# Ledger of designs, part 6: VH-VL binders against Coenzyme F420H(2) oxidase (fprA)

Target 1, 148 residues: Coenzyme F420H(2) oxidase (fprA), of Methanobrevibacter arboriphilus (b1a7s3r263to410)
Amino acid sequence: VTIVYDTMHYSTQKMAHEIAEGIMAEGYDVEMFFLHEDERSEIVKSILDSKAIAIGAPTINDEPYPSIGDLMYYLKGLRFERTGIKRKAVTFGSMGGKGGTPASLGKDLGEYGFDVVDTCEVYYVPDEEENKACFKLGQKLVEEAKKI

## First folded at step 15 (VH-VL)

Design r2
Fold by ESMFold2 at other seeds, look of step 17:
Structure r2 (fold): chain C 148 residues (1-148), chain A 119 residues (1-119), chain B 112 residues (1-112)
Amino acid sequence: as target 1 above (148 residues)
Amino acid sequence: QVQLVQSGAEVKKPGASVKVSCKASGYTFTHYYIHWVRQAPGQGLEWMGRINPSSGSTKYAPRLQDRVTMTRDTSTSTVYMELSSLRSEDTAVYYCARVSYWGSGFDYWGQGTTVTVSS
Amino acid sequence: DVVMTQSPLSLPVTLGQPASISCKSSQSLVYSYGNTYLNWFQQRPGQSPRRLIYEVSNLDSGVPDRFSGSGSGTDFTLKISRVEAEDVGVYYCMQGTHRPYTFGQGTRLEIK
């Protein structure tokens, strides 16, 4: 499973870690990438080699961060529907205002050939109950991916 | 409790290679990037590169790119840094360090490994 | 590479008096999201470096509040309001905005 995230602070990273813990609790490997540190080519290679992905980004001024848009544009061009595998996906993120980035990303991923099974969005920093929800989201992602 | 424990001091001849290990404990190894920083005797700090331990992906300082290799073993929670074609100016203390999030600097450091390159 | 220039390089200070260390970068450290990734480290004699401050002014856990950081853009300052004997060591600024990460040359703080 491939987790890709963008964050201005550590909030979305915390969510990514909890999702990863849920995946690993089911006995699966996770590759995590931070968009501003890792190269896009390596991220895309990992996604192509995975049956499941999690994509996260915070919302700033009710808009997604620009860096996640570059990745999404690249994924659109790869035509995942032609790979013969309908990969599972979740989206996640933190917000400071209206939010909605996870839902928007999910809609786009669905159009790109992914089966988006759930989303998770928190206000600012996840509390302990929200951390548990992210953990369960990781478990759910794996459970859905096993159906492939 | 987060710990980074490095392998012991090494003495090498010019032209040889050295491989330093850094074993992580007290946290989920694959969640945090590991960086390497070195310090020549009486000198400041030089960033060498980093590894993403979840993927094995690496980036190196351009000055060292052709001589440094970083790898990891997730089963032992260990990162390795190998520096080849050693020169006397590579004599330094080599540190591994963990980054909490991008740009925030290094929240935990290993104890350092002294590498001495001498004829 | 971004050049980080510290001054002074040697800082003898009377116990209990304030100390101030300047760090200047050759490029802005403000990232596109608005964060400024300027960090400060302390290296006591014979020890590994320890982070004191991240993102200009945030104290790391366990760092006394007599330490403070300030600045913006390319100009940054670490201040110690009252120097204690335990503060002896070398202080480094580091930029985390650009790759490769780069450090200042260090400021050696000594008690007179």
Scores: ipSAE 0.477, ipTM 0.827, lowest interface PAE 2.4, mean pLDDT 86
Fold by ESMFold2 at other seeds, look of step 16:
Structure r2 (fold): chain C 148 residues (1-148), chain A 119 residues (1-119), chain B 112 residues (1-112)
Amino acid sequence: as target 1 above (148 residues)
Amino acid sequence: QVQLVQSGAEVKKPGASVKVSCKASGYTFTHYYIHWVRQAPGQGLEWMGRINPSSGSTKYAPRLQDRVTMTRDTSTSTVYMELSSLRSEDTAVYYCARVSYWGSGFDYWGQGTTVTVSS
Amino acid sequence: DVVMTQSPLSLPVTLGQPASISCKSSQSLVYSYGNTYLNWFQQRPGQSPRRLIYEVSNLDSGVPDRFSGSGSGTDFTLKISRVEAEDVGVYYCMQGTHRPYTFGQGTRLEIK
C-alpha cells in the first residue's frame, strides 16, 4: 500500500502514520512518501505497483496547495482506468477552517480511475478518537483492497 | 524512547570504503526519514543525504553523490551509509539523524561514528 | 546551494550575561503558506548536536526558556538571555527549505 501526504505541520503527517499503523496491523507493507521530499516518478511507480493508496493534504483556505495539485494533475494524465485495475483509495487531511480537501481529492481520484472507499478529515491536530479513526481507516482500506 | 545507535570507529586507508550502521529503536522505523551528517575535525556540519526507510529511496548531497550509498534493512530497523574512494578530507565524525518532519531539522541523533582516513 | 552565514564565529561571554548569534541566508527561507524552515542546533563539547529551535522560534522540548529565536526571510537571531556554564559549545543554524540542507559555519560560545 502506498501512502502519499503533504503537510506543513505535524497534523497530516500524524494522520498518515496512524493510517499506516492500521495497514501494518493487518500484516501489509506500506511505502510512505512525503510530497515535498520524494520524487514524483518514484511515487507514481509505487502507486502503479499498489492495489491501494492513501493520499493526504491539509485544507488551506483560498489557495491551491501546489505540490498536491501537481501530483493530482500528473495522475489525471496517466489514465489509470486503462491499467485494468480499479485501485482502492482513501483521502485524508487536517483543516483549520472550512475543510473539504479530502472530499475534493476523493472526487478527483474517482474521475482518474480509483475506487475511493472513504475519507478522514480532522480539525487542526487529531485527538485520541481521531487517531483511532485514522487507524481504522487503514484497516478498512486493506479490507476493501482484498476484494480486488 | 527513541534511540539511534551507530557502529564503532573505523580507520581506513585512502581509496578504501567504509560502511557505517545506524540502528533505530523506540519508534516505527518506516515513519521517519534518516539523514546522514558529518563533521570534520574542528569544522562545521555537512549534510550528506537521506533515505526513506519505507521505500529505500535516497537523495544525496551533490558533492558526494558519486561516492555515497545509503541502504536500509527493515527487518533489523537499520540504516547503512557507505562512502567509497576515501580521501584524507573524509576524516570526520559521521552522524545519523531522524527528521521529525520536512524542513524541521533533526530531533534525534546517533552518537556519531569516527572515521579516520590515514594520509 | 543556499549559503548560511553566522556571526560572530567566536563568542566569548561573561556568565550571566546575554548572548546573541546572527544567521543570514543567501535566499529566502519562506516556503509555502509562511512556513520558514530555519532551525538552531547546539553541540556541547564531545557530544552530538541537539536541536534547540525549529521553524525560527519554536523551542524544542526540554530546552530552557532562556533560549529564543526570531527573524524572517533571510535574517535570523538566536538569543540566550542569561548564559550559563552549560551553554558552552558550538551553535549552528540550518535551513530546511531548500535542498541540499545547509548549515551555518557555527558559532563557538565560550565563557570569558
Scores: ipSAE 0.499, ipTM 0.831, lowest interface PAE 2.4, mean pLDDT 86
Fold by ESMFold2, look of step 16:
Structure r2 (fold): chain C 148 residues (1-148), chain A 119 residues (1-119), chain B 112 residues (1-112)
Amino acid sequence: as target 1 above (148 residues)
Amino acid sequence: QVQLVQSGAEVKKPGASVKVSCKASGYTFTHYYIHWVRQAPGQGLEWMGRINPSSGSTKYAPRLQDRVTMTRDTSTSTVYMELSSLRSEDTAVYYCARVSYWGSGFDYWGQGTTVTVSS
Amino acid sequence: DVVMTQSPLSLPVTLGQPASISCKSSQSLVYSYGNTYLNWFQQRPGQSPRRLIYEVSNLDSGVPDRFSGSGSGTDFTLKISRVEAEDVGVYYCMQGTHRPYTFGQGTRLEIK
C-alpha cells in the first residue's frame, strides 16, 4: 500500500502515520512518501505496483490541494480507468478553515479510475478519536483492496 | 522514548569502506526519514543524505553521492550508511538523526560513530 | 548549495549577560506554504547536537525559555537572554528549505 501526503506542519503527517498503522496492523507493508522530499517518479512507480493508495494534503488559503497538482495531473494521464483493475483509494487531510481537500482529491481520483472507499478530514490537529478513525481507515482500505 | 543507537568506532585504511548502523526504537520506524550528518575533528556539521525507511529510497549530498550508500532493514528497525573509497578527510564522527517533519531539522540524534581513516 | 553564514564564530560571554548569534543564508528560506525552515542546534562538548529551535522561533521541548529565535527571509538571530554555565558549546543554524540541507559553520560560546 502506498501513502502519499503533503503537509504544512504535523497534522496531515500524523494522519498518514495513523492510516499506515491501520494497514500494518492487518499485516501489510506500507510505502510512505512525502511529496516535497520524495521523487515523483518513485511515488508513481509505487502506486502502479499497489492495489491500494492513500493520498492526503492540507487545505491552504481555502484552496483544495495547491501542492499536489503535478501528481494528480500525472495520475490523470495514466488512465487508470483503462487498466481493468480498479485500485482502491482513500483521501485525507487537515483543515484550518472551510476544508474540503479530501473530498476534492477523492472526486479527482474517482475520475482517474480509482475506487475511493472513504475519506478522513480533521480540524487543525487530529484528536484521539480522529486518530482512531484514521487507523480504522487504513484497515478499511486493506479490506476493500482484498476484494480485487 | 525515541532512541537511535549507532554501532561502535571504526579504524580504517585509505581505500577501504565502512558501514555504520543506526538502530531505531521508541517509535514506528517507517514513519520518519533518517538522515546522516558527519563532523570532522574540530569542524562543523555536513549533511550526507537521507533514507526513507518505508520505501528504501535515498537522496545523497552531491559531494558524496558516488561513494555513499544508505540502506535499511525494516525487520530490525535499522538503517545503514556505507562510505567507500575512504580518504583521510573522511575521518569524522558520523551521526544518524530523525526528522520530525520536512524542514524542521533533526529532533533526535544518535550518539555518533567515530570513523578514523589512517594510513 | 545554500550557504549559511554565522557570526560571530567565537562568542565569549559573561555569565548572566545576553548573547546573540547571527545566521545569514545565501537564499531565501521561505517555502511555498510560507514556512521558513531555519533551525538552531546546540552541541555541548563531547555530545551529539541537540535541536533548540525549529521554524525560526519555535522552542523545542525541554529548551529553556531564555532561548529565542527570530528573523525572516535570509537574516536570523538566536538569542540567550541570560547566559548560564550550561550554555557552553557550539551553536549551529541549519536551513531545511533547500536540498542539500546545509549548516552554518558554528558559533563557539564560552564563558569569559
Scores: ipSAE 0.508, ipTM 0.825, lowest interface PAE 2.3, mean pLDDT 86
Fold by ESMFold2, look of step 17:
Formats: structure tokens, C-alpha cells, sequence
Structure r2 (fold): chain C 148 residues (1-148), chain A 119 residues (1-119), chain B 112 residues (1-112)
């Protein structure tokens, strides 16, 4: 499973870590990528080799960061609908205002050929209940991916 | 309780290579990037590169690009840095360090490994 | 490479007195979405470096509040309000905005 995230103030990174822990609790390995550090070609290769992905980004003034948009544009061009595999996906993120980035990313991924099974969004920093929800989201992603 | 423990001191001849290990404990190894920084005697700090332990992906300082290789073994939570074609100017203390967030520096450091290159 | 210039390079200080270290970068350290990745490290004699401050002004865990950081763009300052004996060592600024990461040349703080 491939997890890709962007973050402003560590909140989305915390969510990514909890999702990863949920995936690993089900016995699967995770490759994690931070968009500002890792190369796009490596991220895309990992996604192509995966049956399941998690994509996260924070919301600023109800808009996603430009870096995640660049990745999404590239994924659009790959035409995942043509691969014959309907990869499972979740989206996640933190918000400082109205939010909506996980839902927007999920809509885009669905149009690109992914089966988006759930989303998770928190206000600024996840609390204990939200950490548990992210952990369970990772478990759910694996359970859905096993159906492929 | 985060800990980075490095391998012991090395003495090498010019032209040889050295491989330094850095064993991580007290946290989930794959969640945090590991960087390498060196310090020549009486001098400042020089960033060498980093590895993403979950993927094995690396980036290196341009000055060292052709001579440095970083690898990891997730089963032992260990990162390795290998520097080849050693020169006397490579004499330094080599540190591994963990970052918690991109750009915000290194929150935990190894104890350092002294590498001496002499003829 | 971004050049980080510290001043002074040697700083003898009387116990209990303030200390101030300047760090200037050859390029702006403001990243594209607003963060400024200027960090400060302390290296005590014979020890590994320790992070004191990240993102200009945030104290790392366990760092006494007599340390503070300030600045913007290219001009940054580390202050110690009252120097203690344990503060002896070399202080480095480091930029994390540009690659490769670069450090200042260090400021050696000594007790007079």
C-alpha cells in the first residue's frame, strides 16, 4: 500500500502515520511519500505497483496545496481506467477552515479509475478518537483491497 | 526513547571505502527520513544526503553524488552510508540524524562515527 | 548552495549576561507556502549536535526558555537571555528551505 501526503503543520503527517499503523496491523507493508521531499516518478511507480493507496493533503482557505494538484494531474494522464484494475483508495487531511480537500481528491480519484472507499478529515490536529478513526481507515483500506 | 546507534570508528587508506551503520529504535523506523551529516576536525557541519526508509529512495548532496550510497534494512531498522574513493579530506565524524518534518532540522542524532583516512 | 554566515565566530560571555548570535543567508529562507526553515543547533564539547530551535522561533522539547530565536527572510538571531555554564559549546544555524541543506560556520560560546 502506498501513502502519499502533503502537510502544513504535522497534522496530516500524524494521520498518515495512523493509517499506516492500521495497514501494518493487517500484515501489509506501506511505502510512504511526502510530496515535497520525494520524487514524483518514484511515487507514481509505487502507486502503479499497489492495489491500494491513501492520499492526504491539508486544506488552506478551502483549496488544496499546489503540490498535490501536480500529482493528481499526472495521475489523470495515466488513464487508470484502462489498466483493468480498480485500485482502492482513501483520502485524508486536516483543515483550518471549511475543509473539503479529502472529498475533492476522492472525487478526482474516482474519475481517474479508483474505487474511493472512504475519507477522513480533521480540524487542525487529530484528537484520540480521530487517531483511532485513521487507524481503522487503514484497516478498512486493506479489507477492501483484498477483494481485488 | 528514540535512539540512533552508530557503528564504531574506522581507519582507512585513500582509495578505500567505508560503510557506517545507524540502528534506530524507539519509534516506527519507516515513518521518518534518516539523514547523514559529517563534521571534519575543527570544522562545521556538512549535509551528505538522506534516505526514505519506507521506500529506500535516496537523495545525495551534489558534491558527494558519485561516491555516496545509502541503503536500509527494514528487518533490523538499520540505515547504512557508504562512501567510496576515500580521500584525506573525508576524515570526519559522520552522524546519522532523524527528521520529524521536512525542513525543520534533525530532532535526534546518532553518537557519531569517526572515520580517519590516512596513508 | 545557500551560504549561511554567522557572527560572531567567537563569543566570550560572562555568566548571567545575555548572548546574541547573528545568522544571515545568501537567499530568502521563506518556502513557497510561507514557512521559514531556519533552525539552530547546539554542540557541546565532545557531543553530537542538538536541535534548539526550529522554524525560526520554535523551541525544541526540553530547551530552556532563556533561548529564543527571531528573524525573517535572510536575517536571523539566536538569543540567550542569561548565559549559564552549561551553554558552552558551538552554535550552528541551518537552512532547510533549499537543497542541499547548509549550516553556518558556527559560533563558539565560551565563559570568560
Amino acid sequence: as target 1 above (148 residues)
Amino acid sequence: QVQLVQSGAEVKKPGASVKVSCKASGYTFTHYYIHWVRQAPGQGLEWMGRINPSSGSTKYAPRLQDRVTMTRDTSTSTVYMELSSLRSEDTAVYYCARVSYWGSGFDYWGQGTTVTVSS
Amino acid sequence: DVVMTQSPLSLPVTLGQPASISCKSSQSLVYSYGNTYLNWFQQRPGQSPRRLIYEVSNLDSGVPDRFSGSGSGTDFTLKISRVEAEDVGVYYCMQGTHRPYTFGQGTRLEIK
Scores: ipSAE 0.509, ipTM 0.838, lowest interface PAE 2.4, mean pLDDT 87

## First folded at step 17 (VH-VL; from r2 with heavy chain S100Y)

Design u5
Fold by ESMFold2 at other seeds, look of step 17:
Structure u5 (fold): chain C 148 residues (1-148), chain A 119 residues (1-119), chain B 112 residues (1-112)
Amino acid sequence: as target 1 above (148 residues)
Amino acid sequence: QVQLVQSGAEVKKPGASVKVSCKASGYTFTHYYIHWVRQAPGQGLEWMGRINPSSGSTKYAPRLQDRVTMTRDTSTSTVYMELSSLRSEDTAVYYCARVYYWGSGFDYWGQGTTVTVSS
Amino acid sequence: DVVMTQSPLSLPVTLGQPASISCKSSQSLVYSYGNTYLNWFQQRPGQSPRRLIYEVSNLDSGVPDRFSGSGSGTDFTLKISRVEAEDVGVYYCMQGTHRPYTFGQGTRLEIK
């Protein structure tokens, strides 16, 4: 399973870590990428090799950051919908205001050919209940991916 | 408690290679990037590169990119740094260090591994 | 490469007196999100470096509050309000905004 995220501080990073813990608890390997550190070619290769992905970004001014938008545009161009299989996906993120980035990313991924299983959004820094929700989101992603 | 424990001191001849290990404990190994920084005797700090332990992806300092290889073993929570074609100028203490958050520096450091390159 | 220039390189200080270390970068350290990735490290004699301050002014856990950081853009300062004996060592600034990551030359703090 491939996790890709962007983050300003570390809230979305913490969510990515909890999702990864949930996936690993189900016995699956995770490749985790931070958009500003890792090469996009390696990220895309990992996604192509995966049955399931998790994509996260924080919300600022009710818009996704440009770096995540570039990735999403690239995924759109790969036209996953043409393969006939629906890879599983979740979206996640943190907010300081209105939020909505996980839902927007989920809608886009659905249009690109992914089966978006769920979304998760938290205010600022995830609390213990929100950490548990992210962990369970990782478990749910794996459970859905097993159906492929 | 987060710990990074490195392999012991090494003495090498010019032209040889050295492989230093860095074993992580006290946290989920795949969650944080590991960087390598070296310090020649009486000198400052030089960044060498980093590895993403979840994917194995690497980036190296341009000055060293042709001689440095970083790998990891997720089953042992261990990162390795190999420096080839050693020269006397590579005599240094080599540190592994964890990045908690991108750009914010290194929150935990290994104890250092002294590598001495001499005839 | 971004050059990080520290001054002074040697800083003898009387116990209980303040100390100040300057760090200048050859390029702005402000990243696209507005964050400034200037960090400070302390290396006590015979030890590994230890992070003191991250992102200009944020004090790391377990670091005494007599340490503070300030600055913006290309000019940064580390201050110790009252130097104690355990503060002896070398202090490095480091930029994390640009690749490769680069360090200042170090400032050796000594007790007079």
Scores: ipSAE 0.543, ipTM 0.842, lowest interface PAE 2.1, mean pLDDT 87
Fold by ESMFold2, look of step 17:
Structure u5 (fold): chain C 148 residues (1-148), chain A 119 residues (1-119), chain B 112 residues (1-112)
Amino acid sequence: as target 1 above (148 residues)
Amino acid sequence: QVQLVQSGAEVKKPGASVKVSCKASGYTFTHYYIHWVRQAPGQGLEWMGRINPSSGSTKYAPRLQDRVTMTRDTSTSTVYMELSSLRSEDTAVYYCARVYYWGSGFDYWGQGTTVTVSS
Amino acid sequence: DVVMTQSPLSLPVTLGQPASISCKSSQSLVYSYGNTYLNWFQQRPGQSPRRLIYEVSNLDSGVPDRFSGSGSGTDFTLKISRVEAEDVGVYYCMQGTHRPYTFGQGTRLEIK
């Protein structure tokens, strides 16, 4: 399973970690990537090798973070809707205002051919219950991916 | 409690290579990038590179990129740094260090591994 | 490579008096999201470095409040309001905005 995230601060990273813990608790390996640190070629290779992905970004100024948009545009060009495998996806993110980034990313991924299983958004930083929700989201992603 | 425990001191001849280990404990190994920093005797600190332990991907300081290799073993929560074609100026204490989030510096450091390169 | 220049390189200070260390970068340390990744480290004699301050002015856990950081862009300052005996050591600034990460040369703080 491939987790890709963008973050302004640690909130979205913390969510990514909890999702990863949920995946690993089900016995599966995870590769995690931060968009501004890791190389695009490694990220794309990991996504192409995965049946399940998690994509996260914070909402800034009530808008999706622009840098994640470049990745989304690239995924659009890969034409997943025409493959023989419908990969599973979840989206996640943190917000300081109205939010909506996970839903927007989910809509886009659905149009690109992914089966978007669920979405998780938190206000500012995840509290203990929201950490548990992210953990369960990782478990759910694996459960859905097994159906492939 | 987060700990980074490094392998012991090494003495090498010029032209040889050295491989230093850094074993992590007290946290989920794959969640945090591990960096390597060295300090020559009486000198300051030099960043060498880092590894993403979840994927194994690496970035190295350009000055060292042809001689340094970093790897990891997720089953033992251990990162390795190998420096080849050693020179006397590579004599230094080598530290592994953890980054909590990108750019924020190193919140935990290993105890350091002294590598001495002499003829 | 971004050059980080500290001054002074040697800083003798009387106990109880203030100390100030300057760090200048050859490039802006402001990243695309607006964050400024300038960090300060302390290395006591015979020990590994320890982080004091991250992102210009945020004190790390367990660091006394007599330490403070300030600055912007390319010019940064670490201050100690009242130097204590435990503060002896070498202080480094480090930039995390650009690759490779680079450190200042270090400032050796000594008690007079």
Scores: ipSAE 0.536, ipTM 0.832, lowest interface PAE 2.0, mean pLDDT 87

